# Ledger of designs, part 45: VHH binders against o29008

Target 1, 271 residues: o29008
Amino acid sequence: MDREEIKVAVLRMEGTNCEDETVKAFRSLGVEAEAVHIKQFYSDMIRFEEQRSVFDYQCLVFPGGFSAGDYIRAGAIFSARVKSVLRKDIEEFIKMGYPILGICNGFQVLVELGALPGFDEDKPLAEKPEMALAMNDSSRFECRPTLLKKESEKCIFVKNLKKDVVMFPVAHAEGKVVFPSGKEDEYLERLTSNDQIVFRYVDEKGDYAGYPWNPNGSFYNIAGICNATHTVFGLMPHPERAFFGYQVGRREGYGDGYCIFRSVVDYLEKL
Short names: E, the ipSAE of ESMFold2; O, the ipSAE of OpenDDE; V2, 0.75 times the mean of E and O plus 0.25 times the DockQ between their complexes.

## First folded at step 23 (VHH; framework vhh_3k1k_2)

Design v7 (at its last look DockQ between E and O 0.23; V2 from the best seeds 0.00; counts 0 for: pae E 10.8 > 2, placed apart)
Fold by ESMFold2, look of step 23:
Structure v7 (fold): chain B 271 residues (1-271), chain A 121 residues (1-121)
Amino acid sequence: as target 1 above (271 residues)
Amino acid sequence: QVQLVESGGALVQPGGSLRLSCAASGFTFSYYTMRWYRQAPGKEREWVASISGEGGRTKYEDSVKGRFTISRDDARNTVYLQMNSLKPEDTAVYYCAKRKWEPSGTYTDYWGQGTQVTVSS
């Protein structure tokens, strides 16, 4: 599709016109992006000009950027509301091949919705969650840069990455990837055989290491995964906070997060 | 405490068959992938076969594929290795293993003491 036809919705529970790092990232790439309160998709109490359809957009983002104090409550409420009012629309959106990105709290939403790990292309939303994002092993809020090794070639969100190791910051209290007890071998086989592990935490030498390099204790150092169609992607680190160079201590240019958003635009232009 | 006890190893002639058993305790057996490894004298232990928990999906090392069959009986907490068409190169101590993944992606395996299989004429 033409770039002028691409529209990105960055979903919010509480509607505002406030700027959002994710909205700014997509807009700087020349596509329309806006923050959309989920009520705009279903409530008739919203003014006509503010009403939206999920299908007006070609990419949905469940954002990070909620304050640290709001993480658990906001994420749980967000997840419950999405499941209650948008589940069927999201399922159809995925089946149409349109990308969905979940960042930090947004990854938690995708897990709760059953969209990740997303093993079944024909049933992209599992009836019940198949994994969890648990409390960090440190029992504290982790706010730090992380180094991430790219592990997927098929995930549409990483096709423009120039480097195998990127840096994105984390800011979370519950980011530990866990799978059901006893199913770890099965899930690893399924995820790796279908190229669904996207990023793993590494140290400065590219080796898989424990804390603080794996900041939350995630199983297998998993920082982000995608679904079976490689179009639904969730990660705990914040690529939107590493998009512009100034966000990562550079006077100009881009951070490593740029290629995540560029990859989405490139994918949609070819779709 | 995880315990794994292998049995069934014996001296057999080439072309013969054996069935190895591994009795497991100290964990919820049906949840976990069980593995067989073997170690010949002067060699590192090598993976032979695996069987997943739920669903019982099996995998085999190339040199034993078609000759060895791994199976499990979750009611008895036992994993088996049926070994057919045995060759002298199959001579080894056979170990049953249960894996525990660490967050870093490394693991610690629990092992039994092994059971000796010797194939010679």
Scores: ipSAE 0.000, ipTM 0.348, lowest interface PAE 10.8, mean pLDDT 86
Fold by OpenDDE, look of step 23:
Structure v7 (fold): chain B 271 residues (1-271), chain A 121 residues (1-121)
Amino acid sequence: as target 1 above (271 residues)
Amino acid sequence: QVQLVESGGALVQPGGSLRLSCAASGFTFSYYTMRWYRQAPGKEREWVASISGEGGRTKYEDSVKGRFTISRDDARNTVYLQMNSLKPEDTAVYYCAKRKWEPSGTYTDYWGQGTQVTVSS
């Protein structure tokens, strides 16, 4: 696909707040991107010109924020709304090989949708969540830069990432990766075997460490994972806030987050 | 309960071949990376080879690359180690292992009873 034909939808609802920087990131790469409210996919009150379909796009992003105030569980209400109106479409979207990115709250949404860890290629969305992003061990909102080690070679979102350790900032209260009780070992082996662990928290030496380097207390220091087809990616840190050089203290150029978005575009160009 | 039972160990001449088997039970075999280790007399146990679940990705110790092949049959819950061009220095008790990971990133390995491989003229 030609780059100029690529369209990205950054999905939003009440409480999301990271749409603009995500859209800007994609647009800077020469692709079309827009923030799309969930209502534009199903509401009869939406003007015809504003109506959208999932299949109008080649990439979907669930951005960061506090969708619906994170009532009940972070991402739960957003995921419920998405399920009610877009479940089949999203499943088909994933089966088609189109990428989906979930950042912070978006990761939470993907988990609640059953898209992650997404072990079953034939059923992209599980009937029930199979993992959780729980309250941070600190019981605090964590807002700080984090260092992440690249773990996956198959995830399409990191194909262009050559740097071993990257810096993405976190901003969340519920970012702790938790697997079903008694199945932690199994899940870890499955994720590892299929190269689905994408990022792990590390310290300044590149070593796996606890708090504060692991800001939320995630199992196995997991910061981000992808599904079995490696086209759905969720991470708690914010690559969109580390895309441009000026976001990371540079006058020009790009930050470590650039490669995440560029990898998506390159993947789609070859799709 | 995790159980691993190694078999196939024997006395062979240098340059000979041997195929080890490890029968596994007590866990969902196909999900897990399986590993072979060996321990020579007076030496520490050392890693020999690994094969991942599902994808079947393999890794080998440098000293056995090109000579040993690790494989698995998920239908039979069995991992194998084909050993070719055996050398006297390959003499050891060979163990099959399943790793249990902890949240901290540490792990514990489950072992079988081992099987004796002796390479001697």
Scores: ipSAE 0.048, ipTM 0.411, lowest interface PAE 4.6, mean pLDDT 92
ESMFold2 (binder alone), look of step 23: mean pLDDT 84; pTM 0.836

Design v8 (at its last look DockQ between E and O 0.53; V2 from the best seeds 0.00; counts 0 for: pae E 4.2 > 2)
Fold by ESMFold2, look of step 23:
Structure v8 (fold): chain B 271 residues (1-271), chain A 121 residues (1-121)
Amino acid sequence: as target 1 above (271 residues)
Amino acid sequence: QVQLVESGGALVQPGGSLRLSCAASGFTFSYYTMRWYRQAPGKEREWVAGISGEGGRTKYEDSVKGRFTISRDDARNTVYLQMNSLKPEDTAVYYCARRKWEPSGTYTDYWGQGTQVTVSS
């Protein structure tokens, strides 16, 4: 499709605060993007001109930021509302092959919805969550740059990434990727065999390392994963805060986060 | 608890065919990539073919492409290697394998006992 026909919804609710960076990133690429309150998809009391359908869009983003609750419940309130009112629409959206991106809190939403790890193409939303994003091992809010090694060739969100290692900042208290106890071997096999591990935390030498390089203690240094169709992607670091060069200390150009948003646009232009 | 048992190895003439089987137990078979390796006398074990879990994608070492076919039956927890147009160079003990991922992110392999394939006139 033409770029001018692409529409991106960046979902929000009371207490979210990172949607503007994501909207700006897509708009700078010539794509229509807007912050959409989840009530605009289902509430009869929203003014007609503000009413929206999930299917008016070709990409959904669950942005980073903090929901109305405190940091400890970072994604739980938002995910509960998404699950209660948007689950069926999101399931259909995934089946249509349209991309969904979850950043930080948004990754937590996708996990709670059962969209990630997303092993089953035929049932893209698991009945119950199959993984968790737990409290950081440090028991602290981690706010720092991270280095991420690209691990996937099939994930549409990194298809055009030219660098092996990128830098995105993190800002979270609950970012530790955890799989069910005793299932770690099984999960790594399934994720690896289908190219679903997208980013892993590394040190400045490119080696998989512990804290502070793995800032939350995520299993296998996983920073981001995608589902079995490679079109639903969740990550804890914030590519929207590394999109423009000025966000990462450059006077001009783009940061490494550019590739995430550019890859979505490139994917959609080919549909 | 993971067990892999190969069978079907035999003595065959060049140009002949064999079908190897590997019975697996002790794990959820359908989730795992299964691989065949072979080891000729005095040589290192080398990869031959693989078939992924959930989707059945196959890959082959170059010298066996078009002659060997890997397949799986998830209901029977069995992986197969159909070997056609056998050559003396295919003489080896054939092993099936499953990766074991370590928490560190490295892996080792679970191996079967092997089955001998001998191609000789």
Scores: ipSAE 0.314, ipTM 0.709, lowest interface PAE 4.2, mean pLDDT 88
Fold by OpenDDE, look of step 23:
Structure v8 (fold): chain B 271 residues (1-271), chain A 121 residues (1-121)
Amino acid sequence: as target 1 above (271 residues)
Amino acid sequence: QVQLVESGGALVQPGGSLRLSCAASGFTFSYYTMRWYRQAPGKEREWVAGISGEGGRTKYEDSVKGRFTISRDDARNTVYLQMNSLKPEDTAVYYCARRKWEPSGTYTDYWGQGTQVTVSS
């Protein structure tokens, strides 16, 4: 696909707040991107010109924020709305090989949606969540830069990432990766065996460490994972806030987040 | 309960070949990385090879690269170690292992009883 034909939808609802920087990131790469409210996919009150379909796009992004105020659980309401109106479309979207990115709250949404860890290729969305992003061990909102070690070679979102350790900032209260009780070992083995662990928190030496390097207390220092087909990716840190050089204290160039978005575009160009 | 049973150990001459098997039970075999270790007399147990889950990647210690091949048959819940060009220094008890990860990030290993491999002229 030609780059100029690629369209990205950054999905939003009340409470999301990271749409603009995500859209800007994609547009800077020469692809079309827009923030799309969930209502544009199903509401009869939306003007014809504002109506959208999932299949109008080649990439979906669930951005960061506090969708619906994160009532009940972070991402739960957003995921419920998405599931009610777009479940089949999203399943088909994933089966078609189109990428989906979830950042922070978006990761939470993907988990609640059943898209992650996404072990079953034939059923991209599980009937029930199979993991959780729980309250941080600190019981605090964590807002700080984090260092992430690249773990996956198969995830399409990191195909262009050559740097071993990257810096993405976190901003969340519920970012702790938790697997079902008693199945931690199994889940870790499955994720590892299928190369689904994408990023792990590390310290300044590149070693796996606890708090504060692991800001939320995630199991196995997991910061981000992808599904079995490696086309759905969720991470708690914010690559969109580390895309441009000026976001990371550089006058020119790009930050470490650039490669995440560029990898998506390159993947789609070859799709 | 997790069980690992190694077999195939024997006395062979230098340059010979041997194929070890490890039959696994008590867990979903295809999910887990399987590993081979060996322990020579008076030495510590050392990692030899590993193979990840279904269709998984393989890794080897340097001393056995090009000579040993680890493989698996998930339908039979079995991991294999094909050993070619055997050397006297390969003499050891060979163990099959499955790792158990804990929430703390540490791990313990399940072990079989081992199988004796002796390479001697």
Scores: ipSAE 0.312, ipTM 0.707, lowest interface PAE 1.5, mean pLDDT 93
ESMFold2 (binder alone), look of step 23: mean pLDDT 86; pTM 0.864

## First folded at step 24 (VHH; framework vhh_3k1k_2)

Design w1 (at its last look DockQ between E and O 0.73; V2 from the best seeds 0.00; counts 0 for: pae E 3.6 > 2)
Fold by OpenDDE, look of step 24:
Structure w1 (fold): chain B 271 residues (1-271), chain A 121 residues (1-121)
Amino acid sequence: as target 1 above (271 residues)
Amino acid sequence: QVQLVESGGALVQPGGSLRLSCAASGFTFRYYTMRWYRQAPGKEREWVAGISGEGGRTKYEDSVKGRFTISRDDARNTVYLQMNSLKPEDTAVYYCAKRKWEPSGEYTDYWGQGTQVTVSS
């Protein structure tokens, strides 16, 4: 489809306020993007002009920054609301091949929705969460730049990413990727076999390392994964905060996060 | 318990063909990459080929590319190694392997008993 026809929804709810950077990123690429409150999808109290449908858009983004709302489990709350009113629509949305991005808290939301790891293509949302983002091993809020190695060749969000290692900042207390106890081996095999590991934390040499290079203690240094169809992507680091050059200490140009968003747009243009 | 049972090894002439099988049990076969290794007399065990789970992506060591084909039948929990254009250098005990990953990122391989392949005129 034509780039000017592409519409992106950055989903928000009460207490969220970090969607602006993501909206700006997409708009800078020449596509339409807006922050959309979850109520706009289901509430009858919303004016007709403000009503939205999931299918009005070609990409959904669950942004980070929910922690600003004093929610203990912001991802869980958001996911519960989404699941209650938009489950079927999101499932269909995924089946249609439309991309969904979850950043930080958004990754948490995708996990709680059962969208990730998303092994079943016929059931994009599992009945129950099949993985978790747990408290960081440091037991503290981690806020720092991270280096991520690109692992996936199939994930549509990294198709335009040519760099092997990128820098995205993290800002979270619960970013530790954990799999069901006793199933770590199986999950790793499945993820690897289907090229669903998208980013892994690395050190300055590009090697897999522990803390602080792995800021949260994620299993296998996983920073981000996608579902089986490679169209739903969750990551803990913030590519939207590394989109513009000025965000990463450059006067001009773009940061490493640019490629994430550009990849989405390019994918949709070809869809 | 993970079990791997290799079969199909035989004595063949140079240029001949042989198909090895490995029957697997004790784990969800379809999810796991399966690998073939071989160990020649007096040499270390070496990787020969691998096939991923579900996607079925294949990899080969350089010395067997174009001659060997790894495949799998998930319904039968079996991985195969079709060996064509066999050479004396291919003489070895061939092993099937399943890797177990640990949370640390380390791994342990499970092996079968192996099957003897001898290529000789």
Scores: ipSAE 0.352, ipTM 0.731, lowest interface PAE 1.2, mean pLDDT 93
Fold by ESMFold2, look of step 24:
Structure w1 (fold): chain B 271 residues (1-271), chain A 121 residues (1-121)
Amino acid sequence: as target 1 above (271 residues)
Amino acid sequence: QVQLVESGGALVQPGGSLRLSCAASGFTFRYYTMRWYRQAPGKEREWVAGISGEGGRTKYEDSVKGRFTISRDDARNTVYLQMNSLKPEDTAVYYCAKRKWEPSGEYTDYWGQGTQVTVSS
C-alpha cells in the first residue's frame, strides 16, 4: 500500500500517555500514527469525531509505558479490557495480515489475549494463555541496557535489521518468559522450527549467559517472540527508547531501534 | 520413551533409487522437526535433510539437493527420505533424529540404530 494510506494506532487506557516515543518514531518515518484510547473503539459515550474502528489502522501497538504506576495491576486491567471488547476485531486484524507490536506490558497483553506464542495460523488467538511473563528471578525491578541477538529471519519486524546484536533498554519487574511446566521442550521446538524466536539476551561476547545479561531469567534467554505468521511480535526491551540517537547517547542519527519501526513501514508498503 | 527405527537401507547401483523410512514413537510426532543424518566409514556424522513439524518446511544439504526428498506422514508417525540418482559418495549408515531441548537452553538428539545404504558399481 502507499505510505500515505498507512495509519498506526498506539493503544492506551485512560490517556495517561499524551505523546510517547512509539508515536514519535512512526511519525518520523512519514507514517500517520496516533495514541488511541481503547474506549474510542467501543464506547457509545465517545464523541463522533473521536470514535475509531480497529480497521481504520494497518498496525496496532500495545505500549509498555502506557501506565507508569502499578505495572502488574495496570497490565492485567488493560489485558482484561482488550479481551472483553477487542478480541474478535484483533483476531480478524491478524488474519488480514496486519502487524501487531507489544512492548513490555504490551507483550503481556498479547500473551494474555492468546496471540503469542500464536502457533495456529487458522486460530491466531488461543482460548487460554499459552505462556506467561513472570516475576524477575532477582525479585527486583530491572532497569538496564540489554544486548539482544537477532534469531529470526522471517519476523517482519526485523527484516531491515542489519546488526546481529542490538542494544535496547529494559524497565520491568515481570519480564521472565515461562512456558507451561512439562511442555518446554515441545514449545521450544515449535518456536524454533517456525522461526518464531526473534531476540535472545546475550553478553558482550554474544554468548547466552545468565544474570545480569539475561536480566529476568527468561527461559532460553528469550527477549521477544512472534506468532506463526511472523506478523505479531512481543518483546520485553524497548526499541522505541533506542530509536533516536539522542536516546542512546549520540548527538545525531538513529539508534538500533530504528530498524524495527522501519521494517513495519516497509512491510506495509509491500502489502 | 522416544524410539526411532530406520529401515529401507539396501545395496543399489549408481543412478538407482531408494526410500528410507523412520518410524517414531514416544512423543507428539507432528510438532517436531525430523532430521536425517548419515555417517560414511571413517567420517563424522553429517546432516542430510530436515523437515519441520507443522507446515512441513524442508531443508537439504547442498550435495543432495535435487536428488533427495524428505517427507512425513503425521498420521503414521513416519518420516521418509526418497533418494534418487544415487552416487557411491552416498554410501553411509543413515540415521533418523529427533531433537530434545533441555531446560538449560541446550539440546541433544535422539538417534535410531541406523540403516545401511551402499551404492556400488
Scores: ipSAE 0.387, ipTM 0.742, lowest interface PAE 3.6, mean pLDDT 88
ESMFold2 (binder alone), look of step 24: mean pLDDT 82; pTM 0.821

Design w2 (at its last look DockQ between E and O 0.63; V2 from the best seeds 0.00; counts 0 for: pae E 3.9 > 2)
Fold by OpenDDE, look of step 24:
Order: sequence, then C-alpha cells, then structure tokens
Structure w2 (fold): chain B 271 residues (1-271), chain A 121 residues (1-121)
Amino acid sequence: as target 1 above (271 residues)
Amino acid sequence: QVQLVESGGALVQPGGSLRLSCAASGFKFRYYTMRWYRQAPGKEREWVAGISGEGGRTKYEDSVKGRFTISRDDARNTVYLQMNSLKPEDTAVYYCAKRKWEPSGEYTDYWGQGTQVTVSS
C-alpha cells in the first residue's frame, strides 16, 4: 500500500481530548490520520459526510490520557461502547491484518475488549477479558520516565526499533499487568513461546527490577504485549510523548517513540 | 502433578546415534518450553537444548549444534532429543525439564529421573 493511501483513526469518545499527539505523529510520517469519535461509526445523528467506517482506515489507535489523573477505569467504559457497536468490525479488522495500537488507557480498552493477550487467532476478541490492568502496587498515580527493554522480534510495532532499551513516559494509576490467579505461569509461557511480550520495565543498567523501575508492579515487569498475530499491541507507557526529539530533550530528530509509529507505517506499506 | 519420564538412553559407539524421549504429564504441555539437560560424572548439570511451546523455536548449546535436534509432539505430550555423531564427551545422564516461572522472574525446574547415555568404543 502506498503511504499516501494509508489512513489512521485515533479513536475518541466523550471526555477524551488527548488524540492530537498521536495524530501529529502519524501525519509527520506522511500518512493521513484523524481523531474519530466513536459515534461517527454508528450514530444516525451524525451527518453523512462525518460518518465513518472502521474499514475506511488501515490502523486504529486507542489513545492514552491527556493529563495525569484523568483516567480511572475509563477503559472499561470505552470498551463497553466499542463492544456494543463495533465488535464484529474490529474482529474482522484484526483478521485482515490491520494493526491496532492501545496506549495507556488504550491498553486498558484492548484488554477489556478481549483483544489482549489475544491467544486465539480465530477469535481476536475473547468473550470475556482474560487479563487485567489493576491498580498500581503503590496505590498512587505514577508519572515518570520509564526504561523499557524490547523483548519481541515479531511484533510489527517494534520492527524498526533497533535500540534494546527505550525511554517512554508513564502516567497512570491502573497499569499493573495481572493474569488470572493460578495461571500466571501458563500465561507467561504462552506469551513467551509466541513472542508476545513486547516491552518489559528495566532499570538504568538494563536489568529487570522492582519499584520504581517497575512503576506499577506488573507481573514479570511487563509493560506491553501484543496478540498472537502480533498486530494488536497494548502498552502502558506513552510512545507518542517520546516521538519528537524536543519531547525528550533533544534539539532535533526523534525520540524513541518514533520507531513505534514508523514500524506501523512500514508494515502497512508492505501489507 | 507435573511428571517427566525420560527414556532412550543406551550404550553406543562413537559416531553413533540415539533418540531420547521425555513423556510429560500434569500440565498443558503444548504451551510450555521444554528443555534437555545433561550431567556428566563429576560435572555440573548443563543445558543442552530447548524448544518453545506453540512457536516451536529451538536453541542449542554450542557443543551440540549440528549434531542434536530437539523436537516435540504435542499430541503425545512428548519432547525428543535426536543425537547424532555422538562423542565420548556426550556421556552423561540426560534430563528433560519444565520450567515454572514466578512473577519476580525467578524460576524452578521440574525434572525427570534422567536417562543414561554412554558413548564408548
């Protein structure tokens, strides 16, 4: 697919207003991107020219929050809305191989949708959530830079990422990855065997460590995972806030988040 | 209850071949990486090979690359180690292992009783 033909939808709903950074990131790569309200997909009250279809796009993004503290279980609400009206479309979208990105609250949405961990390729959305993003062990809103080690070689979102360790900021109260009780070992083996762990929290030496390097207390220091087809990706840190060099204290160029978005575009060009 | 039972060990001449089997039970076998280890007399147990679960990725110790092949049959809950071009230094008790991971990143391994492989003229 030609780059100029690629369209990205950054999904929003009532009360969300932090889509601009993600839209800007994609547009800077030469693809079309827009913030799309979920009502544009199903509401009869929307003017014809404002109506949208999931299939108008080649990538969907569930964005994170704009400011610290503005999300408390918002993923569940968003997910419920999406499931009620777009479940089948999203399933087909995933089966078509089109990428979906969930950032922070967006990761929560993907989990609630049953898209992650997404072990079943034939059923991209589980009937019930199979994991959770729980309250941070600190019981605090965590807002800080984090260091993430790249773990996956198959996830399409990190194909262009050459660095072993990247810096993405976190801003969340509920970012703790938890698996069903008694199934932690099984889930870890499944994720590992299929290369679905994408990022893990590490310290300044690149070692796996606890708090504060693991800001939320996630199981196995997991910061992000993808589904079995490696085209749906959720992470708690914010790559969109580390896209441009100026966002990470550089005079020019790009931050570590650049590679996440570029990888998506490259993938779509080859799709 | 996790159970691992190794078999196939024997006395063989240098250059010979042998196929080891490990029958597993007590867990969802297809999801787990299986590993082979060996322990020679007076030496520490060492990793030999590994095969991932559904992904089927394989890894080998350098000293056995090109000679040993690890495989699995998920329908039979069995992992295999095909050993070709055997050398006297391959003499050891061979063990299969299932790893249990902890949230901390630590792990414990389940072992079988092992099977004796002796390579001698």
Scores: ipSAE 0.291, ipTM 0.672, lowest interface PAE 1.4, mean pLDDT 92
Fold by ESMFold2, look of step 24:
Structure w2 (fold): chain B 271 residues (1-271), chain A 121 residues (1-121)
Amino acid sequence: as target 1 above (271 residues)
Amino acid sequence: QVQLVESGGALVQPGGSLRLSCAASGFKFRYYTMRWYRQAPGKEREWVAGISGEGGRTKYEDSVKGRFTISRDDARNTVYLQMNSLKPEDTAVYYCAKRKWEPSGEYTDYWGQGTQVTVSS
């Protein structure tokens, strides 16, 4: 499609954070992007001019950034509301081939919806969640830079990454990727065979390592995964906080997160 | 528990064909990539072909591409290797394999006992 036709919705609710960073990232790439309150999709109390359809957009972002003090309560309410009012629309959106990005708490939303790990192209939302993001092994809120090795060639969100290892910060208390007990080998095989493991935590040498490089104890050092169509992507690190150079200590230019957002725009322009 | 049983190896003339089978049990076969390897006398075991679970994507070692075809029957838990245009260089014991992933990022393979393929010169 033409760039002028591309619209990105960054979902917001009371207690969300980082929607502004995500909107700014997309706008700096020359596409229309806006923060959309979830009520704008379903509430008849919203003025007609402010009402929205999920299908007005070609990319949805579930942002990260509930504050540490509000994290558990606000995130649970957000996930429940998304499941209640958007599940059917999101299923159709995925089937149309449009990308969805879930960052931090947004990754948790995608897991709760059954969109990730997303093994079945024909049924993009599983009936029940097939994985979880559990409490960090440290039992702490982890707020730090992380180094991430790119593991997928097919994920549309990483097509523009020029480096094998990128840096995005984390800020979470519940970021530990876990799979159902006894199915870990099966899940790794399925994810690896279809290039669905997108990022894994590494140390400064590029080696898979434990804490603090794997800050939450995620199984297989998984930092982010995508679904079977490679168009729904969830990760715990925040690429929107590494988009502009100033966010990562550079005077000008971009950080490593730029290529994530650029990849979405490039994908949509070809669609 | 994991069990892989290869069969179908034989003595064959150059230019001939064979079809190898590997019957699998002890795991959910349809989710796993199945791989064929071969080992000639005095040489290291080398990868020949692979077929993914779910979607059946295939890959081949360069020297067999266009001559060998890997396939699978998930209802029978069996992987096949159709070998055409056989050459004396294809003489080897052929093994099928199932990968076992470790949380560390390392992996090992489960192997069958192998089946002998001999292409006469």
Scores: ipSAE 0.362, ipTM 0.741, lowest interface PAE 3.9, mean pLDDT 89
ESMFold2 (binder alone), look of step 24: mean pLDDT 82; pTM 0.824

